# Designs tried in a protein design chat: VH-VL binders against q3z8e7. Part 31

Target 1, 156 residues: q3z8e7
Amino acid sequence: MVEKIPMTASGYKKLEDELSTLKVKRIDVIEEMRLAAMDKDMRENAPYHAAKEQRGQIEGRIKEIEHELKYADVSEYTDTNTSKVNMGSTVKLRDPKNGECCTYTLVSPKEIEPLKGKISASSPIGKAVFNRNKGEQIEIEVPSGTLQYIIEDISF
Short names: E, the ipSAE of ESMFold2; O, the ipSAE of OpenDDE; V2, 0.75 times the mean of E and O plus 0.25 times the DockQ between their complexes.

## First folded at step 18 (VH-VL; framework fv_denrakibart)

Design k3 (at its last look DockQ between E and O 0.49; V2 from the best seeds 0.00; counts 0 for: pae E 3.3 > 2)
Fold by OpenDDE, look of step 18:
Structure k3 (fold): chain C 156 residues (1-156), chain A 119 residues (1-119), chain B 113 residues (1-113)
Amino acid sequence: as target 1 above (156 residues)
Amino acid sequence: EVQLVQSGAEVKKPGESLKISCKGSGYTFTTYWIGWVRQMPGKGLEWMGYIWPGDSDTRYSPSFQGQVTISADKSISTAYLQWSSLKASDTAMYYCAKQYYSNRPFDYWGQGTLVTVSS
Amino acid sequence: DIVMTQSPDSLAVSLGERATINCKSSQSVLYSSNNKNYLAWYQQKPGQPPKLLIYWASTRESGVPDRFSGSGSGTDFTLTISSLQAEDVAVYYCQQYYSTPYTFGQGTKVEIK
């Protein structure tokens, strides 16, 4: 199977935009290299070396982005079955002991925002809830022991 | 608006070479797979292969591997399908199609290019 | 290769009546990592290219009328037209994009009875 890289549509668009920007920047940096190379002593040409390094960085990032786009698994997170926790799902977890609730959204690694409850599917919580049904009890291993939660709600 | 415009109908003889084109517009050509689909007269759809125009990575269906060549020129947002030597059995409608996203179905299609190969 | 088999090959339905097309895959097209079915439905009218109707087995493409719906999971899928309209006369294809080579069903011709 082809590699799949989960991301949102907005994430995909952001990568496209970044790619476009980087391609333009690459042209500029190449021109800077050309101009810098006109100097007599290339060994002591700091601007040239700096531009060359920058070009390398840009090209590296371009390749990364192109790879991500090429193998992207985009989810619009709309009209998706909420019967099971999936990428893009927002999950409400209830502690059966104290009744406290926590809400998390499963996102791609690049979209993680812990302060907003956006967590990776590969996180301990993500792994525990992924592909689970509403009403199921899940266990999360933490250094202090095992936490018990019930999946109270699944939404997008 | 996303559009795929294909080259016109072709009438060829067996043994002749052919290259048809598909020009994309209205989207970033280099960041979506472009596939080719064959439809023989009165028959169903057959995925031939697709190409990533950004790096020209090309994948073929085993049935079409070595039978055709898929290529792209990203500078003019155009994908190509070509034969080195046509056969009568190559007579068909050929569609180019854009994937929705990677590993997605085809959301936009060209109008098709009819290729007729006869003696 | 994943083989896609549609049934029936042809279907005649009265206007306003329900049309049901089935599609079976030789292996599951459900991806366990995201719990999505990599199954699409296309509509092809005479002299036109195919048009995407449904993807992820049940998600309607933008602009597709509500009377079209997709269901199923794993290896068994169904396209339903709840109330057949005159403009719905076409050949319908299922397609898996779970793995290459991508494969289509043989098509189902829908006509007005």
Scores: ipSAE 0.779, ipTM 0.909, lowest interface PAE 0.5, mean pLDDT 92
Fold by ESMFold2, look of step 18:
Structure k3 (fold): chain C 156 residues (1-156), chain A 119 residues (1-119), chain B 113 residues (1-113)
Amino acid sequence: as target 1 above (156 residues)
Amino acid sequence: EVQLVQSGAEVKKPGESLKISCKGSGYTFTTYWIGWVRQMPGKGLEWMGYIWPGDSDTRYSPSFQGQVTISADKSISTAYLQWSSLKASDTAMYYCAKQYYSNRPFDYWGQGTLVTVSS
Amino acid sequence: DIVMTQSPDSLAVSLGERATINCKSSQSVLYSSNNKNYLAWYQQKPGQPPKLLIYWASTRESGVPDRFSGSGSGTDFTLTISSLQAEDVAVYYCQQYYSTPYTFGQGTKVEIK
């Protein structure tokens, strides 16, 4: 039952490249740990423990990337089709009560910048707009109630 | 160009072991699933399982669990299908195939390895 | 396991005529999150490995001739060859890739009458 992870083809390639780089960096860090351990008491070996911590961070990121690539759901509607919202789309949402508009862009998890409107497809707004057409009304559940918006425009 | 090149045909006797190979090239081997598909003589296609070579995460069809071993050596971009003790009923063509992202089926196939098991 | 059933088992069609192959799945292969049917069609010519023709039930793989088309949704799917050519003599398989174990239909042999 593993959830699929939406991304673009370019996002997939970027993760592949990062993974390759991290695997090389991991080799270097493991060698630093080995060298630091050769002539010192392990309990008093600050360079060894610092490198061990760095290795842990690298291993964690590698596992994250491998998981994302393993379950990636790659969209083909990144660069050409603006009829439906998908990965890479920019959507303009209009509040039907007052006419105010908000703009969001669906991006990969690595590119999330909420204050600039760059959100994931798995966010509440992202889920509500995904695969929807211009002119559709969407609802977003929040603790204070239900927010309603109209998809005013879709672009890339 | 993406290519999957399989090892050559094998003729074996029941009870013998066998390990056949599938070498991938033209893509990042560790970041795509590689599957194995059996085709018995005159029969259809059967998915046996697949492996993620990056971490060796291996999944089997229930029909093949415990019957074969799927493995990979990512240092030489090669996946393997292995029997510890062949049966006459293992006589078949065996294909490896690469999955194109997790939301697409197998788009590149090896040429096949014919395994014949007879006394 | 999702069982895939093709019909007919064998089909003889004159050159230039339409060939139609049906495939039924025992469970829906429509993934609600992206509204895609995880159904593929493969062609296997004598002495060759399978070749992907159609994925997502109706999307033609790059380089596949326009005469091949797929349709259907949920549990009922169809492969159509609009004008049979000599090189289309093969066995055709449907396959679900919605969930493991992935499963194939039993195959449909297409021949020239």
Scores: ipSAE 0.333, ipTM 0.724, lowest interface PAE 3.3, mean pLDDT 87
ESMFold2 (binder alone), look of step 18: mean pLDDT 93; pTM 0.947

Design k4 (at its last look DockQ between E and O 0.04; V2 from the best seeds 0.00; counts 0 for: pae E 8.9 > 2, placed apart)
Fold by ESMFold2, look of step 18:
Structure k4 (fold): chain C 156 residues (1-156), chain A 119 residues (1-119), chain B 113 residues (1-113)
Amino acid sequence: as target 1 above (156 residues)
Amino acid sequence: EVQLVQSGAEVKKPGESLKISCKGSGYRFTTYWIGWVRQMPGKGLEWMGYIWPGDSDTRYSPSFQGQVTISADKSISTAYLQWSSLKASDTAMYYCAKQTYSNRPFDYWGQGTLVTVSS
Amino acid sequence: DIVMTQSPDSLAVSLGERATINCKSSQSVLYSSNNKNYLAWYQQKPGQPPKLLIYWASTRESGVPDRFSGSGSGTDFTLTISSLQAEDVAVYYCQQYYSTPYTFGQGTKVEIK
């Protein structure tokens, strides 16, 4: 069974743009290989070998993007429903014990930057907040025990 | 000069097959999406799907998935729209259009192919 | 699907006067990464294929007269013809190209009063 890949409409579009660029580059690299292959000494032809390696990397990345786009789940993105945490939401979490706050933004897998607070829906924090309302108390299980937070604010 | 030239008007009966064409020239055919747009008589525009002719990567609007086939022959710079079994409700004008890279609006349109399906 | 709704359905304007067409999308078509609205406007004259007028909500396509302008952001957009001319009699469509399926508005017929 293949799991759906949650992503924002913005993340989806970024992948589409990259795919289009790679498809153009693939055509150019295939032509470079064709021209280099017309040299009968192509076994020692550095441009041919470089193009062959580039093609492999481009084809691999294209396959990855096509898979991500095929299984993307963007249908739950609700700009008109702002009461629940969803893809693209920025959440402010408050520790009820000491009042400290932290902020996270749920992003697509390609946009993850944990040190900047951009996390996936599949991360421990992302799983705990997804589809939750403002004011809900959540808990996150980590090796050091259970962390408790209240969803203080949701923005987008 | 960018140009999209479509095949001529068709008159068909329900149940018949049909394949209409769109030939692109004046640009690198293999590196732009070619879209198909339906316009039913007196109605607006409907995006049907598009194809990347370089590798035949094809995507359909859910409304048209399984009802038509979009294909291309890059060796002659031609895209196709085809039906295996026409319905009277397929009576419409069909346009092909070239999409721009990364902007994705339709910047060049074919002249249209009128398909009439009647008994 | 992103639904595109135009208003009015039909518009009659005197020669030389301003024509205004509105388009609303059911969700934002603003791509925050580049701050562009993925909204286009097309003109379809009687018996002709559509012609691209405006993309990115406000960028005029090459060869389109200056009297055509687009504005708006997010979900609300406007096409303006500042001084209507006889050759502007057509049906005008907005289109989002933010996400598939790409969708068109129902069209606005512009006539001379």
Scores: ipSAE 0.008, ipTM 0.550, lowest interface PAE 8.9, mean pLDDT 84
Fold by OpenDDE, look of step 18:
Structure k4 (fold): chain C 156 residues (1-156), chain A 119 residues (1-119), chain B 113 residues (1-113)
Amino acid sequence: as target 1 above (156 residues)
Amino acid sequence: EVQLVQSGAEVKKPGESLKISCKGSGYRFTTYWIGWVRQMPGKGLEWMGYIWPGDSDTRYSPSFQGQVTISADKSISTAYLQWSSLKASDTAMYYCAKQTYSNRPFDYWGQGTLVTVSS
Amino acid sequence: DIVMTQSPDSLAVSLGERATINCKSSQSVLYSSNNKNYLAWYQQKPGQPPKLLIYWASTRESGVPDRFSGSGSGTDFTLTISSLQAEDVAVYYCQQYYSTPYTFGQGTKVEIK
């Protein structure tokens, strides 16, 4: 089985949009190369070499995006089972000692936004909650010791 | 609205070549897998293969490898299924189908193309 | 290749009664990374292409009536029609899209008794 690439539906769309933009940009850069190549001395044609390099960068990114889209494991926020924590899940964790709660959303590495509580499934918290059920108590190892949390809610 | 429109029914003789088409609309044709499924008369569904129109990456079922060719023209959002030499056993309904994501099944289907091969 | 086997081959059920179709895969179609079963159910009426009913074993496709439900995990799956309607007469197929080649069950014909 080919390894799937986790992402959100919005992430997928963003990649599609970026791909479209890059394809257009590629056309423009190719035209720039064509125009620059009309100059007599190609060896010292800085604009041509710059455009060529840019084309290479664009083509590289296009290939990356194509690969991600081809093997995307997209999580949708609708009609998903919230019984277990999965990619795209929003998890509410409650500290049983003091009652404090924290909310985290599991996302792909490219979609991480710590300030918004968007964390990787491979993070310490992500690993602790992944495939866990609502109501389960989890342990998170931190440098200062072991933290205890209860999964209070799972949503998308 | 997503639509897959296939070419019309075909009546052919053994040994003849054939190319049928599936035109996609209502979505980005180059960023979704499009596959072909065979259904022989009164039989079940058989996945033949699929193609990524963006780069024409094509995958075949072992049963159909070398028997057919799947291709796509992204400029007109059309996928193709073709035979170099038809056999009577190729008589079947052929469906094209779109896979929204790699982790989803075929959620949009063409209306089907009936191919009849007889002497 | 993953072999999909449905049971029964045909089923006659009275209107308003429950219809149950089983599907077994030769190997697990549960993906450990996301804990989802890559199993789908289709409905096909005569002269029409297949219509997707269920994906990820238990998620209903948009527009599919609530009377259709999917269950199971790993290698054993079930499609249930809680109250059979006249328009539900069709052939139903399970399919794995866990790995290529994608494979379908042989189909189950559902008729009104």
Scores: ipSAE 0.814, ipTM 0.941, lowest interface PAE 0.5, mean pLDDT 92
ESMFold2 (binder alone), look of step 18: mean pLDDT 93; pTM 0.946

Design k5 (at its last look DockQ between E and O 0.50; V2 from the best seeds 0.70)
Fold by ESMFold2, look of step 18:
Structure k5 (fold): chain C 156 residues (1-156), chain A 119 residues (1-119), chain B 113 residues (1-113)
Amino acid sequence: as target 1 above (156 residues)
Amino acid sequence: EVQLVQSGAEVKKPGESLKISCKGSGYTFTTYWIGWVRQMPGKGLEWMGYIWPGDSDTYYSPSFQGQVTISADKSISTAYLQWSSLKASDTAMYYCAKQRYSNRPFDYWGQGTLVTVSS
Amino acid sequence: DIVMTQSPDSLAVSLGERATINCKSSQSVLYSSNNKNYLAWYQQKPGQPPKLLIYWASTRESGVPDRFSGSGSGTDFTLTISSLQAEDVAVYYCQQYYSTPYTFGQGTKVEIK
């Protein structure tokens, strides 16, 4: 099986929208290159070279999005499902040693905001909590060892 | 609202070429797999392959690799199945079908195109 | 290739009684990362294209009557029609979509006894 890429239905839609925008932008950049290429000496054509670099970035992102959509593992869970951690879940983790809590939300790759606790299902924390119930103890592998947390709460 | 409309029935002779079509509407044609399924008279369903119309990335069942060509024209939201040289054994019903997501099966099917290959 | 084998090939059931169709895959279709079985059930009535009934082995497609249910995991799956109706006379297919090439079972014809 080809490895599937976890995301929400809204994440899939966001990628579709970005892809559509990039394909339009690609057309514009290709035209910019065409117009700039009318210069006889391409070595001295800064607009052409700038557009060529931008095209490369756009083409790369398009291929990345196409791959993500081709192999998307789109979650069935809605904001009303709180029994197990899945895509879109918000989890509260408690350190049993000191009682400190952290909150994380599993989001699609485009929605990742680590400083706000929005993480992917592929992150160390995401992997540890996925498909787990409230009250379960989880382990997270880090370079310095294994961290232990308890899933204090699950919300959507 | 989602529809897959296939081209009409075909009666052909062995050795002739054929290209049948499947036009998708009511959804974003370029971001879902569309596949072809053969059903020989009185027989079951056989997955032939599918295509990602956005970039024409195409996969074939080994049984059909080299026997047919799957293609798409995304500008008119149409997928194609074609033979360069038909055989009598190609007589069958051919369905196109849309996959909802990679982790879902085929949720919408075309009405089918009956291909009859006889002398 | 994942071979899908259905049993029985045909089944005659009295109206209102339970119909049970088995499907076995030659290898697991369970994707451990999301804990879902990539198995579907389709209904095909004469002269019509297949219609999706069940995906993920047990999830009923929208608009499919409650009498249709799917169960099983890994390699062994079952489609159950809890109270057969006249309109349920059809051929039923299982299909794996775990890996390409996708494959179907040979079909099970359900008839009224």
Scores: ipSAE 0.711, ipTM 0.897, lowest interface PAE 0.9, mean pLDDT 89
Fold by OpenDDE, look of step 18:
Structure k5 (fold): chain C 156 residues (1-156), chain A 119 residues (1-119), chain B 113 residues (1-113)
Amino acid sequence: as target 1 above (156 residues)
Amino acid sequence: EVQLVQSGAEVKKPGESLKISCKGSGYTFTTYWIGWVRQMPGKGLEWMGYIWPGDSDTYYSPSFQGQVTISADKSISTAYLQWSSLKASDTAMYYCAKQRYSNRPFDYWGQGTLVTVSS
Amino acid sequence: DIVMTQSPDSLAVSLGERATINCKSSQSVLYSSNNKNYLAWYQQKPGQPPKLLIYWASTRESGVPDRFSGSGSGTDFTLTISSLQAEDVAVYYCQQYYSTPYTFGQGTKVEIK
């Protein structure tokens, strides 16, 4: 199986939109290059070189986006089974010692937002809870020791 | 609305070449895989291959490798399936289909193109 | 190649009764990285292209009636029509999209008894 690139449906759409924008921008930059190239001395043509560099950047990003879209592993949160923690899952963890709870959402690396509890599945917490069931006790290794949590709830 | 519109039915003789088309609309044509599926008369579905119209990267089923050519013209949002030399055994319904994403099945299908090859 | 085998080849069910179709894959189509089964079900009526019913083994496509459900994991899957309707007469196909080449089951013809 070819390795896929995890992302959300919304993430996919954003990439499509960006791609569309970049393709238009590419046309504009190419035109700028054309106009700049009308100058006599190309070696001293700063606008041309700038436009050319910009085109290179745009083309590079276009290729990146197309690659991501081409091999996207898209998760739709609304239709996913909540029996196990998966990409897109929101997990409520309860500390059995003090009863405190924390909530995390597993997302792709590009969608990480720590302040909103959006973490990577490859993070220590993500690895600990991934593919686990509700009610299971998990352990998270931290520099200060081992933390114990119970998966209290799984949602999308 | 997403639509895949295929070219009309074809009646051909063995040895003739053929190119059928599938035009996509209602979505970004270059950012979804387009596949071709064969269905022989009274038989099941066979995945032939698919193409990424953005760069024309194409993959074939081993059973169809070298037997057909899949291509796309992104400028007109059209995918193609072609034979250089038809055989009677190529008689079948041919569907084009769009994948929702690379990790998803085919969510939209063309209406099919019937290809009849007989002497 | 992953071989998909459906059972039965044909099924006659009375209106309002349950129809059950099974699909087996020669190897697991469960992807460990996301714990999803790359298995789909299609419905094909005469003279029409296939229509996607279920993906990821158990997720209904938008617009698909609730009477259709998919279950199973790994290599064994089931499509269930809880209450067969007249409009459900069709051939049903399972398909794996776990790896290329994509492969379909041979199809199951569902008819009214």
Scores: ipSAE 0.819, ipTM 0.946, lowest interface PAE 0.5, mean pLDDT 92
ESMFold2 (binder alone), look of step 18: mean pLDDT 92; pTM 0.936

Design k6 (at its last look DockQ between E and O 0.47; V2 from the best seeds 0.68)
Fold by OpenDDE, look of step 18:
Structure k6 (fold): chain C 156 residues (1-156), chain A 119 residues (1-119), chain B 113 residues (1-113)
Amino acid sequence: as target 1 above (156 residues)
Amino acid sequence: EVQLVQSGAEVKKPGESLKISCKGSGYTFTTYWIGWVRQMPGKGLEWMGYIWPGDEDTRYSPSFQGQVTISADKSISTAYLQWSSLKASDTAMYYCAKQRYSNRPFDYWGQGTLVTVSS
Amino acid sequence: DIVMTQSPDSLAVSLGERATINCKSSQSVLYSSNNKNYLAWYQQKPGQPPKLLIYWASTRESGVPDRFSGSGSGTDFTLTISSLQAEDVAVYYCQQYYSTPYTFGQGTKVEIK
């Protein structure tokens, strides 16, 4: 199976929108190149070179987006079973020693927001909880040692 | 509203060439896989292949590799399925279908194009 | 290629009764990276194209009645119609989209007894 690129439906749409915008911008930049090429010698035409560089950047980003869309692994988090921790899951972890709880949401790398508890599935916490069931005890390796948590709840 | 509209029924003779079409609308044509599915009379569904219209990356089922050509014209949001030389065994209903995403099944289907090949 | 096998080939059920269709894949269609089963169910009425009913083995497509449900994981899947209605007469297909080539079951014809 070809490796897919995880993202949300909203993320997919954003990429589509960006792609559309970039395609229009590409046309404009190409026109700028054309106009610049008419004005001055190509060897000393700063506007032309600038436009050409911009075109290259736009084309590069277009290719990136097209690749992401083409191999997208889109998850609709709202329709996912809460029996196991998965992409899009919100997990409540409880420290069995002190009873303290923390909540994390597993998201794609592009959607990481640490301050909101949105973490990557590839993070130490993400790896520890991924595909685990409610009630399981997990271990997280940290520089200071090993932390133990219980998965108290899984939600979307 | 997403729609896939296919070309009309075809009656052909063995050895003739044929190109049928599937026009997509209501979505960004270049950012979703479009596949073709064969259904012989009274039989099940067979995935033939699909194409990514954005770069025209085309992939075929081994059973259909070399037997048909899948293509797309993104300028008119149309996908194509064509034969260079039809056989009687090509008689079937042909559906085009759009994947919701690369990791999803076909969410929208064309109405089908009936191809009849007889001497 | 992943082979999809449905059972039974045909099913006659009384109105209001439960209809159960099984689908088996020759290989697991469970993707470990996201824990999703790449299995779909389609309904095809006479003279119409297939209609998507279920994806991810158990998620109903928008607009699909609640009486349709999908279950299973790995290689064994089930489509259930809890209370068969007249409009449910059709051929039902399972399909894996785990890997290319995509493959369908041979279909199950559901009729009213």
Scores: ipSAE 0.814, ipTM 0.945, lowest interface PAE 0.5, mean pLDDT 92
Fold by ESMFold2, look of step 18:
Structure k6 (fold): chain C 156 residues (1-156), chain A 119 residues (1-119), chain B 113 residues (1-113)
Amino acid sequence: as target 1 above (156 residues)
Amino acid sequence: EVQLVQSGAEVKKPGESLKISCKGSGYTFTTYWIGWVRQMPGKGLEWMGYIWPGDEDTRYSPSFQGQVTISADKSISTAYLQWSSLKASDTAMYYCAKQRYSNRPFDYWGQGTLVTVSS
Amino acid sequence: DIVMTQSPDSLAVSLGERATINCKSSQSVLYSSNNKNYLAWYQQKPGQPPKLLIYWASTRESGVPDRFSGSGSGTDFTLTISSLQAEDVAVYYCQQYYSTPYTFGQGTKVEIK
């Protein structure tokens, strides 16, 4: 099985909308490249090279979004079912050594805001907590070693 | 309302070509897998393959690879199943079906296209 | 390829009584990352396309009556019709969507005794 990419239904919709916008932008950039290439030596100036670079970025993002949608693992949120961490869950992690706590909410890749604790399920923390129960100990690999946490609470 | 509407029944002779269609409506055609399922007379269901119409990523069951062509025209929200040379053993009901998401099975099915191949 | 095997091939059950259909996969269809079994059940009535009943082994599709339930995990699965109705006469198929090629069981014909 190819690894699935956890996300919410709203996250799926946002990726669909971004994809649609990028496909329109791609058409515009291809036309800019065509116009710039019609004059001899125009391809050797900054406008042509800028459009070519922009096209490459757009094509790369389109491929990334298509991949994410093809392998989307779209969750169903249920306020009553908080026994396991899932998409849309808010998880409180406690460091068993010093008692310090961190709170994270699992969101789609488009909704990621690390400073606000909104992380993807494919992040190191997201992977470690996904589908785990309250009270489970998890391990997260970082360059400085392995961090250990206990899932203190699961909510929405 | 999500609908998959297939082209009408076909009666063909061995060696003839055929292209049957499946038009999707009521959803974003380009961002969901749409596939084909064969059901031979009196037999069970066989997954033939599917396509992601947005980039035409097409994947086949090994038993059908090289035997049929799956394609799509996203400008008219239509998927196709195509034979270059029909055999009598291609006589079957053919369904198109779509997935809601990659983590769901086929939730919507077309009405089916009966293909009969005989001399 | 994951082979899906159903039992029995045919089943006769009295109206209002329980019908039980088994499905075994040759490999586990449990995706450990989300702890979901990628197994579906379909109903096909004569002259109609298949209709999705159950996904993730035990989740009823919207609009499916409560008398239909799915259970099992890994390689062994069961579809149960708790109180058979006349409209439930059909062929039932299990299907794995864990990995391509997707594969179906051979079907179980359910009739009223």
Scores: ipSAE 0.687, ipTM 0.884, lowest interface PAE 1.0, mean pLDDT 88
ESMFold2 (binder alone), look of step 18: mean pLDDT 92; pTM 0.936

